# Ledger of designs, part 29: VH-VL binders against Stonin-1 (STON1)

Target 1, 134 residues: Stonin-1 (STON1), of Homo sapiens (Human) (q9y6q2r275to408)
Amino acid sequence: GWSFMLRIPEKKNMMSSRQWGPIFLKVLPGGILQMYYEQGLEKPFKEIQLDPYCRLSEPKVENFSVAGKIHTVKIEHVSYTEKRKYHSKTEVVHEPDIEQMLKLGSTSYHDFLDFLTTVEEELMKLPAVSKPKK
Below, E stands for the ipSAE of ESMFold2; O stands for the ipSAE of OpenDDE; V2 stands for 0.75 times the mean of E and O plus 0.25 times the DockQ between their complexes.

## First folded at step 20 (VH-VL; framework fv_gatralimab)

Design g91 (from g84 with heavy chain S102H, light chain L30V; at its last look DockQ between E and O 0.75; V2 from the best seeds 0.00; counts 0 for: pae E 2.9 > 2)
Fold by ESMFold2, look of step 20:
Structure g91 (fold): chain C 134 residues (1-134), chain A 121 residues (1-121), chain B 111 residues (1-111)
Amino acid sequence: as target 1 above (134 residues)
Amino acid sequence: EVQLVESGGGLVQPGGSLRLSCAASGFTFTYYYMNWVRQAPGKGLEWVGQIRNKANDYTTHYAESVKGRFTISRDDSKNSLYLQMNSLKTEDTAVYYCARGHFFGYPFDYWGQGTTVTVSS
Amino acid sequence: DIVMTQTPLSLSVTPGQPASISCKSSQSLVHSDGKTYLNWVLQKPGQSPQRLIYEVSNLFSGVPDRFSGSGSGTDFTLKISRVEAEDVGVYYCMQGTYWPTFGQGTKLEIK
C-alpha cells in the first residue's frame, strides 16, 4: 500500500469546498481499491470495485502556491449513451459520458508510478462486461 | 512510529511573545493537517488552530480567542510545526499540544507530550 | 460554536465494574457526507491525550475491546464493560464535523 492524498468531496458541492487529505491506499487482486484513513486500521473508509469501464486519466503535475510538485491522477468511469446527429434522424452515435470517481495525488513520483502500474495491471485482468446500459 | 515533540514553552509577562515548535517524525508530514490544542491548569482541552497541508496551500484557521494574536506556520523540509504567540494574556496560560489532523472530520490521531506556557505578571 | 456536554463530570468505579459516559452536542453532528464525526480521547494522569474512538464507534489500533462507542445525531455514549486500573484518567468527547470542540471531560477514578 501507499501514502497518498485524496481530494474530497469527489464531486463539487455548492455547500463545501474541496480539500486534499491524507489516505493509505491499497489495491487488492480483482481490482479492489481500498482507502484507509491511516495504515494499520482494520477496515477501509471507502472501497471501490474497478470494472473494465474504469480508467486512469492522463497523469498531471500540479504546482501549488509553495515550491514543490504534486503528481495527480483521476480514476474515471466511462459510459456511452445514444445520440442523434442534428441533420439525420436515422443516424445514432454513441458518445462517451465520463464520470470522475476519485482524484488522487502524491509528492513521491516513485509511489505514484508504482500505484499507476498496479492499477493498470489490475484493469487489464478484468473480464469483459456486457454492453453499456440504455 | 509517529512522534510529535513540542518545545519552546516558558514563563512570560502579559503582552509578551513566545514561539512554540513541534518536531514530527514517522509519517509523511507534508500530507497532514497540523493542529495546536491547549489545556489550562485544571481545565479541559481547547482547540487553538490548524494549518492545512501543502496541497491546500497551507491555509490556517484559528479559534476566536486567539485570532489576530497567534500565527501557525510549518516547514515541511524540517517536519516542523510552529505557533507564534503575541500579545499574551494570563488566560493563555496552558499546556500546549501539537496534534496530527486529517482532512475534515477525522480526529486528532497523535498528540505530542505538550509544552507549558505560563503568562504571569 | 458547537457545545459538547459530558455527563457525569466525575465517576468512581470499582475495578471490574462497567462505566458509561454521556456526551451531548448542541446540534446534530451528521456531516453533509453522511458521516458523524464524534470522537473520544483519553488523558491518563500525567500524560498527553491519546486517541480512543473515531466516527462514533470505531476503535483505534491498540484500544481494548472493552471500550465501545455508540449514539447518533446529538446523543453519544462511551462504555467500558469492565474497568481496569489503566483506564483511569479524563475522557473527552470531541466533534470534528465543524471546527473542533471538546466536552468538559469526565474524570474516571478507581475506588
Scores: ipSAE 0.510, ipTM 0.788, lowest interface PAE 2.2, mean pLDDT 87
Fold by OpenDDE, look of step 20:
Structure g91 (fold): chain C 134 residues (1-134), chain A 121 residues (1-121), chain B 111 residues (1-111)
Amino acid sequence: as target 1 above (134 residues)
Amino acid sequence: EVQLVESGGGLVQPGGSLRLSCAASGFTFTYYYMNWVRQAPGKGLEWVGQIRNKANDYTTHYAESVKGRFTISRDDSKNSLYLQMNSLKTEDTAVYYCARGHFFGYPFDYWGQGTTVTVSS
Amino acid sequence: DIVMTQTPLSLSVTPGQPASISCKSSQSLVHSDGKTYLNWVLQKPGQSPQRLIYEVSNLFSGVPDRFSGSGSGTDFTLKISRVEAEDVGVYYCMQGTYWPTFGQGTKLEIK
């Protein structure tokens, strides 16, 4: 596992500002993300099962301090919704609906890369989504 | 191992000033919120204030009892937390603890040994 | 400020016997995120405070399982199933749902 910062809440709420805080993050086989308040705790405060529709966003480098940078990445869930074109009765377009599940940050480039690699590997091991039987 | 070590306590007259320090080690200091908690002699614990991390713009919050008189700051490059106490009162006499905080309300998972501040004429 | 009220303020317990401490908040400690940030802290004689329980009922690492926490909303309880000599000290409930406030403390002594 790794020490990371987590941004909460995941979704912007008009009534609350988003904050960054420390977590200990583990990635388990099967694409399970476990988040702990602290390393060594028995139970994670949050657990997420990655599915085949999950993806990592493009990693970013953001300003963290005068001398430091923070590496950030989002875990996103991508779904496609069928939408009718605004002026067409017959044309249907599929638009991606991207939902942010998590935003994570690390000041350790090594840890960050290791995490990305680990998650990507787990995502690739997930079973392919079976096409719904027509 | 997480370690917090307070220093700077001492005897000061009412109206005086004192600056406390807390040296942190054993964790990524810059990730964490930091708090000051005090305990008057023979009394309970009282939250003094909090400073958030860089990612949260080092925002600070204070208990009403110290607001306007105390200032919390930090130097992440030195893994240090500070408490500037001005206009000290006799009721500020206490052991002052630095405590590591968490933004979820998972609070004060680690405490320092404390440093004693005595305000007396 | 949220007022935390502990009862009793002191108790003397025979080793091996159970102990119970109540903590009441002036308002609900249920956070908007659905969690209740009620914690218990122990300060042993001559020592710094140390963590015991977080979020009502979760034990910190290294805390014996003879300790348990329960409650909801505004009423919370810390229980020790079998008090030992090492459990002597002052117990504080603390809420973190709002800006942190502590109970008065409960002094636990051994008979």
Scores: ipSAE 0.767, ipTM 0.898, lowest interface PAE 0.7, mean pLDDT 93
ESMFold2 (binder alone), look of step 20: mean pLDDT 92; pTM 0.934
ESMFold2, look of step 21: ipSAE 0.416; ipTM 0.776
ESMFold2 (binder alone), look of step 21: mean pLDDT 93; pTM 0.946
OpenDDE, look of step 21: ipSAE 0.691; ipTM 0.880

## First folded at step 21 (VH-VL; framework fv_gatralimab)

Design g92 (from g91 with heavy chain K54Y; at its last look DockQ between E and O 0.43; V2 from the best seeds 0.00; counts 0 for: grease 19.2 > 18.9)
Fold by ESMFold2, look of step 21:
Structure g92 (fold): chain C 134 residues (1-134), chain A 121 residues (1-121), chain B 111 residues (1-111)
Amino acid sequence: as target 1 above (134 residues)
Amino acid sequence: EVQLVESGGGLVQPGGSLRLSCAASGFTFTYYYMNWVRQAPGKGLEWVGQIRNYANDYTTHYAESVKGRFTISRDDSKNSLYLQMNSLKTEDTAVYYCARGHFFGYPFDYWGQGTTVTVSS
Amino acid sequence: DIVMTQTPLSLSVTPGQPASISCKSSQSLVHSDGKTYLNWVLQKPGQSPQRLIYEVSNLFSGVPDRFSGSGSGTDFTLKISRVEAEDVGVYYCMQGTYWPTFGQGTKLEIK
């Protein structure tokens, strides 16, 4: 497993700003991503089952106003939906819906690449299914 | 092993200033939020304030009782947390602990041994 | 501020017997994310506070399984199924759903 930071959506109770906080990540066989508050706990606070529609975004390097660089990546879920244009009954288009599942960051490039490689390997092992339409 | 060690406590007159330090080891300091918590003699625990990690631009928040008088800072290159206390009052007399924090309301999971501040004439 | 009220404030227990400590908050501690950030810490005599339980019922690593936490909303309980001499100290509940506040503490002593 790896020590990473997780970007959390804005919350009323802690402040309305998005937050980065420390987590411990594990990737289990079968594409199961577990997030723990710290190493050594018995229970993850969040668990995600990856499926074949999941992908890693393009990795980025983000600078913050006071110090340093952080390597970041998103785990995204991609689906396609059929839509008709307003007032048209004969036009159907397929548009991708991209949902951000997680945004993760690390100050260790080695750990960052190791995580990316591990996730890609698990994604390749997942059973094939058809992409859903929406 | 996670360790937090406070220092810099002492005797100071009302209206004076004092700077506390907390040395951290055994974890990736730059990822964590850090807190100060105090305990007046014979009393319970009181949260003083928090400084977030560098990914959150070191944003700070303070309990109302110390706002405007206390300043929390950190130096991630030294794995150190600081508390600058100005305009001290006798009611600031306490043992001051540094404590490691997270997001999500996760509790202070590691605490230092504390350093004693006495504010008296 | 969220007021955290502990009862009893003092508890004397025969070794081997159970102990129960109640914590009540002035408002619901259910966060908008659906989690309840009610935690317990222990301060042994002459020591700094140390972690015990997070999110109502989850034990930190190294905490004996004779400790348990329960509750919801505004009412919470810490239990020790069989009190040992090493359990002496002051127990605090604390909430992290809002900016942190602590209960007054419950002093546990051995008879």
Scores: ipSAE 0.567, ipTM 0.793, lowest interface PAE 1.8, mean pLDDT 87
Fold by OpenDDE, look of step 21:
Structure g92 (fold): chain C 134 residues (1-134), chain A 121 residues (1-121), chain B 111 residues (1-111)
Amino acid sequence: as target 1 above (134 residues)
Amino acid sequence: EVQLVESGGGLVQPGGSLRLSCAASGFTFTYYYMNWVRQAPGKGLEWVGQIRNYANDYTTHYAESVKGRFTISRDDSKNSLYLQMNSLKTEDTAVYYCARGHFFGYPFDYWGQGTTVTVSS
Amino acid sequence: DIVMTQTPLSLSVTPGQPASISCKSSQSLVHSDGKTYLNWVLQKPGQSPQRLIYEVSNLFSGVPDRFSGSGSGTDFTLKISRVEAEDVGVYYCMQGTYWPTFGQGTKLEIK
């Protein structure tokens, strides 16, 4: 596992202002993300099962402090919805609907890369057909 | 090991002022929310206030009972939390604890040993 | 402010017997994110408060498994399956869904 920063809340529609909080993050076989308030806790405060439609966003570098940067990445869930063009009643297009699940950050480039690699590997191992979310 | 050590408690008259300090060690101080919690003699716990820092953005929140009289601040370079108490009242008499808070949810996972403040004429 | 009400305020338990403490909130503690930020804190005699349970049912590190938390919405319970002498102290429920507030505390003593 690694020490990471978690952007909270995950969804922008929440009344609370978004902010960063320190977490301890584990990636388990099967594409399970576990987030702990601190290392050593028995139970995560949040657990996410990745599915085959999840992806990592493009990594970014953001300002973290006056002299510091933080590496950030989003875990996104991609689905496709049918949309009809306004001026065409017959044309149906499938557009990706991207939902942000998590935004994570690390000031350790090494840890960040290790995390990205680990998640990508787990995603590739997931079955083609995702199970319904519990 | 996470450690929080409060200091600055003492005896003060009503209307007086006092400044408490909390020295933190064993963790990256700047990443955590810091709280003050007090306990009047023989009474329960009462949240006093909180200060958050991220990327030099500081935000504070206070309990209604101390709003306008108490000010929380921090010096991340010194791993220190402060509580400036003005216009003290007898009901402010308590043991004051600093407690490490986390982000959303406010699990107070570590507490200091407390410092005693007595407001009496 | 959210009012947290504990019952009972005191209990005396024979070692080895179970104990149960109730905590009720004045409104639902379910946050918009779907989580419930209800914690339990123990203050042993002459000591500072210490963490016990977070988010209703999760034990902090070092907490014996004889402790358990349950509940939802506005009703929560802390249980000790087999009370030991070291469990003596005052237990507080604390909500963090809103700005933190504590219950009155429940004093646990050994018979």
Scores: ipSAE 0.710, ipTM 0.879, lowest interface PAE 0.8, mean pLDDT 93
ESMFold2 (binder alone), look of step 21: mean pLDDT 93; pTM 0.948

Design g93 (from g91 with heavy chain A55P; at its last look DockQ between E and O 0.51; V2 from the best seeds 0.00; counts 0 for: pae E 2.2 > 2)
Fold by OpenDDE, look of step 21:
Structure g93 (fold): chain C 134 residues (1-134), chain A 121 residues (1-121), chain B 111 residues (1-111)
Amino acid sequence: as target 1 above (134 residues)
Amino acid sequence: EVQLVESGGGLVQPGGSLRLSCAASGFTFTYYYMNWVRQAPGKGLEWVGQIRNKPNDYTTHYAESVKGRFTISRDDSKNSLYLQMNSLKTEDTAVYYCARGHFFGYPFDYWGQGTTVTVSS
Amino acid sequence: DIVMTQTPLSLSVTPGQPASISCKSSQSLVHSDGKTYLNWVLQKPGQSPQRLIYEVSNLFSGVPDRFSGSGSGTDFTLKISRVEAEDVGVYYCMQGTYWPTFGQGTKLEIK
């Protein structure tokens, strides 16, 4: 696992301002992300099961300090919705609906890369058909 | 190992000023919110104020009892937290603790040993 | 400010016997995210406060399982199944749903 910062809340539509806080992040086999307030705790405060429609956003580098940078990435869920164009009753287009699941940050480039690699590997191992979340 | 060490306590007259420091080690300081909590002699715990981390623009919040008189700041390059206390009152007499915070659900997970501030004529 | 009220303020317990401390908040501590940020803190004699429980019922690392927390909304309870000599001190409930406030503290002594 790695020490990361997590953006909370995950969705921008909430009334409260979004904040960054420290977490300990684990990636388990099967594409399970576990987030802990602290390393060594028995229970994660949040757990996410990745599915084949999840993806990593393009990593970004933001200014953190005069001598430091912070690396950020989003975990996104991509679904396709059927939309009919107003001008054509017959034309159906499938547009991607991108939902942000998590936004993570790290000042450790090594940890950041290791995380990205790990998640990508787990995503590739996921079955083509995921069961709907209960 | 997470460690917080307060310093700067002492005796001061009413209306005086004092600056406390907290030296942090054993964790990525810049990741965490930091808090000051005080305890008057023989009394309970009272939250004094909070400073958030850099990604949250170092925003500060204070208890009403100290607002306008106390200022919290931090220097992430030195892993240090500060409490500037002005216009001190006798009721500000207390042990002042540095406490590591969290944005949600995990506040005050580590405490320092405290530094004693005595405001007396 | 959220007012936290603890009962009792003092408790004398025979070693090996259970103990229970109540904490009530002036309003619901359920956060908009659905979680309840109620913590318990222990201050042993002559020591700094130390973490005990977070989010009502979760034990911090290193805390013995004889400690347990429960409750919801505005009513919370800390229980010790078998009190030991090392459990002596003042227990505080603390809410973090809003700006932090503490209960008055409950002094636990050995009978």
Scores: ipSAE 0.556, ipTM 0.849, lowest interface PAE 1.2, mean pLDDT 92
Fold by ESMFold2, look of step 21:
Parts: sequence; C-alpha cells; structure tokens
Structure g93 (fold): chain C 134 residues (1-134), chain A 121 residues (1-121), chain B 111 residues (1-111)
Amino acid sequence: as target 1 above (134 residues)
Amino acid sequence: EVQLVESGGGLVQPGGSLRLSCAASGFTFTYYYMNWVRQAPGKGLEWVGQIRNKPNDYTTHYAESVKGRFTISRDDSKNSLYLQMNSLKTEDTAVYYCARGHFFGYPFDYWGQGTTVTVSS
Amino acid sequence: DIVMTQTPLSLSVTPGQPASISCKSSQSLVHSDGKTYLNWVLQKPGQSPQRLIYEVSNLFSGVPDRFSGSGSGTDFTLKISRVEAEDVGVYYCMQGTYWPTFGQGTKLEIK
C-alpha cells in the first residue's frame, strides 16, 4: 500500500472548502481500492469497486501556492445516457456522463507511478461488458 | 514507527516568550495536519491550535485563549513543528503536547511525551 | 466553541465490573459529510494521552474489545464491560466535528 493525499469533499459544494488530507491506499486483486485513515487499521473508511467504465484521468502536476508541486490524478466513472433525436425514432445519441469518484495526490513520483500502474493493470483484468455499437 | 518529540520548555516570567519544537519521524510529515495540545497541572486537555499541510497552504487556527499571542509554524524539510509563545501568562503554565492530526476531525492519532512550560514570577 | 460535558468526573470500580462514562455535547456532532467525529482518549497515570475510539464506536488497534462506544447527536457513552487494572486513568471525550474540544475528563480508579 501507499501513503497518499485525498481531496475532500469529493463533490464540490458551497458549504465547505476543499482540503487535502492523508490516507493510506491499498489496491486489492479484482480492482478493489481501499482507503484507510492510517496504515494498520482493520477497516477502510472508503472502498471502491472498480468496473470497466472506471478510468484514470490524465495525471497532472499541480502547483499549490507556497506548497510546491504535487502529482495528482482522478478516478472517474464514465456512463452514457441514451437520447433520441426529436424527429428520428431510430437515431440514438449516447452522451457521456463523467462522474469524479475521487482525486488523489502524492509528493512521491515513485509511489504515484506505482499506484497508476497497479490500477491500470487491475482495470485491464476486469471482465468486459457489452457496449453500444455505432 | 511514528515518533513525536517535543523540546524547548522551561521557566519564563509573565510577559516573556518561548519557542517550542516538535521533531517528527516515521511518517510523511508534509501530508499531516499538526496540533498543539496543553494540560495545566492537575487539569484536563486543551487544544491550542493547528497548522494544516502543504496542499492547504499551511493555514493555522488557534484556540481563543491563545489567539494573537501564539504562532504555529512548521518546516517540512526538517520534519519539525514549532510553537512561538509570546506575552506569556501564568495560566499558560502546562505540559505542551505535539499531536498528529488528520482531516475530518479524526482524532490526534499520535502524541509526543510533552514539554513543560512554567510561567511564574 | 462546543462544550463537552462528561459524567461522572470520577468513578471507582471493582475489578471485573462494568463501567460507563457519559459525554454530552452542547451541539450536534453530525458533520455535513454524515459522520460523527466523537472520539475517546485515555491518559494513563504519568503518561501522554493515547487514542482509544474514533467516530463514536471504532476501536483503534490494540484496544481491547471490552471497550465499546455508542451514541448519536449530542449524547455518547463509553463502556468497559469488565474493568481491569490497566484501565486506570483519565478518559476524555473529544469532538472533531468543529475545532477540537475535550470533555473535563473522567478519572477511573480500581477499588
């Protein structure tokens, strides 16, 4: 597992500002991502089951005021909603609906890459699901 | 192994100043919020203040009893937390603990052994 | 600031008997994220404080399962099903939903 930072709350809202806090991450076989407040706890405070529609965003290097550079990545879930054109009963439009599940950061490039590689390997092992054709 | 070691305590007169240090090891210091908590002789625990981590721009917050007199700082390159105490009063007499904090109000999970500050004439 | 009131402030318990400590907050401790950041801390004689329970009812590693926490909103309870000699010390409830505040402490002694 790896020491990372998690941005909270996961969803933007006007009632609270975002903050970054420490977590301990594990990735289990089968694409299970576990987040612990600290290493050695019996229970994660959050667990995500990855599915084939999950993806890693493009990694970024973010500059925080005075704080320096931090490597960040999002885990996103992509789903599609089916819509029909007003004048065509046979034309179907699938629009992507991208949901940010979490945003993670690390000051260790080594840990960051190791995590990314591990998640991508688990994503490739997930069972394929059927997708709409063009 | 997480370790927090406070130092810099001593005897000072009212109106004086003192700087406490906390040396941290065994964890990625720059990720954590750090806190000072004090305990007057024979009394309970009192939170003094917090400094947040690097991505939160090291913002600080203080208990009302010390606001304007105490300043918390940190040096992540030295894994060190500091408490600058100015305009000291006799009621500031206490054992001062360094405590590792988190977001979400998760409790201070590791505490140092404390350093004693005595403010008296 | 959130006032945390503990009762009793002191108790003396025969070894093997249960103990119960109440903690009441001046405001609800339910955070906007839906969690309740009510924690318990133990300070054994001559030692610095140590973690015991987080988020009302979750035990930290190494805390015996004879400890339990419960409650919601403003009313919380720490229970020890069978008190042992090593349990002697001062128990503090502490809230982290807002800027941290502690209860007055409850001194547990063995009789």
Scores: ipSAE 0.527, ipTM 0.796, lowest interface PAE 2.2, mean pLDDT 87
ESMFold2 (binder alone), look of step 21: mean pLDDT 93; pTM 0.945

Design g94 (from g91 with heavy chain T30D; at its last read DockQ between E and O 0.72; V2 from the best seeds 0.00; counts 0 for: pae E 2.2 > 2)
Fold by OpenDDE, look of step 21:
Structure g94 (fold): chain C 134 residues (1-134), chain A 121 residues (1-121), chain B 111 residues (1-111)
Amino acid sequence: as target 1 above (134 residues)
Amino acid sequence: EVQLVESGGGLVQPGGSLRLSCAASGFTFDYYYMNWVRQAPGKGLEWVGQIRNKANDYTTHYAESVKGRFTISRDDSKNSLYLQMNSLKTEDTAVYYCARGHFFGYPFDYWGQGTTVTVSS
Amino acid sequence: DIVMTQTPLSLSVTPGQPASISCKSSQSLVHSDGKTYLNWVLQKPGQSPQRLIYEVSNLFSGVPDRFSGSGSGTDFTLKISRVEAEDVGVYYCMQGTYWPTFGQGTKLEIK
C-alpha cells in the first residue's frame, strides 16, 4: 500500500470547498481498492470494487502549494446511455457517461506511478463481460 | 512508529508570550492536519486549534477562547508544529498536547506527552 | 459550539463487571457525508490521551474487544463488558463533525 491524499467529498455539493486528506491506499487482487484513515487499521473506511468499465483518468500535475506540486489521478466509471436527439425522434445516440469515483493525489512520483501500474494491471485481469444494468 | 514530542512549556506572567513546539516523526507529516489540545489542571480536554496540511494551504482554525491571541504554524521541512501564544491569561494554564488530526471528524489518533504552561503573576 | 454531555461524571466498578458511559450532543452529529464523527478517548492516570473508538463504534487497533461503542444522532454510549484494572482513567467523548469539542470526561475507578 501507499500513503495518498484523497480529495473529499468525491462530488461537488452545496458544502464548502473540497479538501485533501491523508489516506492509506491498498490495491487487492481482483481490483479492490481499500482506503484507510491510516495504515494499520483493521477496517477500511471505503472500499471500491473496480469493474471492467472503470478507468484511470489522464494523470495531472496540480498546484499543491506555493512551492510544490501534486500528482493527481481520477478513477472513473464509464457507462453508455441512450440519448435521443431532440431534432430526430428516431436517432438514438449512445453517449458516454463518466462518473468520478474518487480523486487521488501524491507528492511521491514513485508511489504515484506504482499505484497507476498496479491499478492498470488489475483492470486488465477483470472479466470483460458485464450484463447491462437495466 | 508515530511520535509527537512537545516542548517549550514554562512559567510566564500574565500578558506574556510563549512559543511551543511539537516535533513529529514516523509518518508523512506534510499530509496530515495537526492540532493543539490543552488540559487545565484537574480539568477536561479543550481543543485549541488546527492547521491543515500543505494541500489545503495551511489554513488555520482556532477556538474562540484563544482566537486573536494564539497562532498555529508548521514547518514541514522540519516536521514541526508550533503554537505561538501571546497575551497569555491565567486561564491559559494547562498541559498542551499536539495531536495528529485528519480531515473531517477522524479523531486525533496520536498525541504527544504534553508540555506544561503556567501563567501566573 | 457543540456541547457534549457525559453521564456519569464518575463511576466505581468492581473488576469483571460491566461499565457504561453515556454521551449526548447538543445537536445531531451526522455529517453531510452520512457519517457520524463521534469518538472516544481514554486518558489513563499520569498519561496522555489515547484513542479508543472512532465513528461511534469502530475500535482502533490494539483496543480490546471488551470495549464497544454505539449510538446515533445525539445519543451515544461506550460500554466495557468486563472492566479490568488497566481500564482506570478518564474517558472523553469527542465530536469531530464540527469543530472538535469534548465531553466533561468520566472518571472510571476500581472498587
Scores: ipSAE 0.706, ipTM 0.884, lowest interface PAE 0.9, mean pLDDT 92
Fold by ESMFold2, last read:
Structure g94 (fold): chain C 134 residues (1-134), chain A 121 residues (1-121), chain B 111 residues (1-111)
Amino acid sequence: as target 1 above (134 residues)
Amino acid sequence: EVQLVESGGGLVQPGGSLRLSCAASGFTFDYYYMNWVRQAPGKGLEWVGQIRNKANDYTTHYAESVKGRFTISRDDSKNSLYLQMNSLKTEDTAVYYCARGHFFGYPFDYWGQGTTVTVSS
Amino acid sequence: DIVMTQTPLSLSVTPGQPASISCKSSQSLVHSDGKTYLNWVLQKPGQSPQRLIYEVSNLFSGVPDRFSGSGSGTDFTLKISRVEAEDVGVYYCMQGTYWPTFGQGTKLEIK
């Protein structure tokens, strides 16, 4: 497991300011992400079952103050909706519908890369028709 | 192991100043919100203020009883939290604890041993 | 400012007997995320405060299971099913739904 930061609320809204808070992350076999307020707690406050439509966004380096660089990544759920072009019955366009599930950050590039690698490995292991358990 | 150790307490005259320090170890200090909580002799706990982490631009918030007189700062390179207390009053007499915080809602999960500030003539 | 009111302010309990502490808030502690950030803290004699319970009913690691928390909205209770000598101290409820405030404390003693 790893110490990370989680941005909350997970989705931007006009009624609340976003903030970053510390979490302890675990990635379990079967693509289960568990988020704890701190290491050693019995229950995660949030658990996400990855499925094959989940992906890691392109990692970024963000600056929050004069002294800070933070490596960030999103976990996204991608679904595709078929659309037909206006003038064609045979042309179909698949548009991705992207839902941001989480935004995570770390000041440790080593931990960040280790997490990314671990999640990608679990994503590659997922069954094509898996459903989230929790 | 998580440790928080306060220092800098002492006797000071009303109207004086004092700076408290809190040395942190055993966790990723720069991810956490840090708090000061005080306890007057024979009294309960009173939250003094909070400084957020780097990712939140080190924003601060203070209890009304100390606003304008106390300043919280931190130095992540030294894993240290500070409380600058100015214009001290006798009602500021207390044991001062540093406490590790999270984002809004989750309680202070680790506390230091406290350092005593006495404001009297 | 959210006022947290504890009752009783003091209690004496024969070892092995139960104890119950009430905490009432001046307004609902249900956060917009649906969680209730009512927490309990213990300060043993001569010691710093230590964590007991978060989010109404969840025990921190290492807290004995004879401790339990319950309640909702504005009314909350901490129970100790069987008081032991190590349980003496002052118990505080605190809320984190807003800027933190503490109850007055409840001193638990063994008689």
Scores: ipSAE 0.553, ipTM 0.811, lowest interface PAE 2.2, mean pLDDT 88
ESMFold2, look of step 21: ipSAE 0.542; ipTM 0.795
ESMFold2 (binder alone), look of step 21: mean pLDDT 93; pTM 0.944
ESMFold2, fold request of step 23: ipSAE 0.456, 0.516, 0.505; ipTM 0.786, 0.804, 0.795
ESMFold2 (binder alone), fold request of step 23: mean pLDDT 93, 93, 93; pTM 0.945, 0.943, 0.945
OpenDDE, fold request of step 23: ipSAE 0.634, 0.536, 0.448; ipTM 0.870, 0.852, 0.832
ESMFold2, last read: ipSAE 0.493, 0.516; ipTM 0.799, 0.803
ESMFold2 (binder alone), last read: mean pLDDT 93, 92, 93; pTM 0.944, 0.940, 0.945
OpenDDE, last read: ipSAE 0.554, 0.477, 0.653; ipTM 0.855, 0.831, 0.878

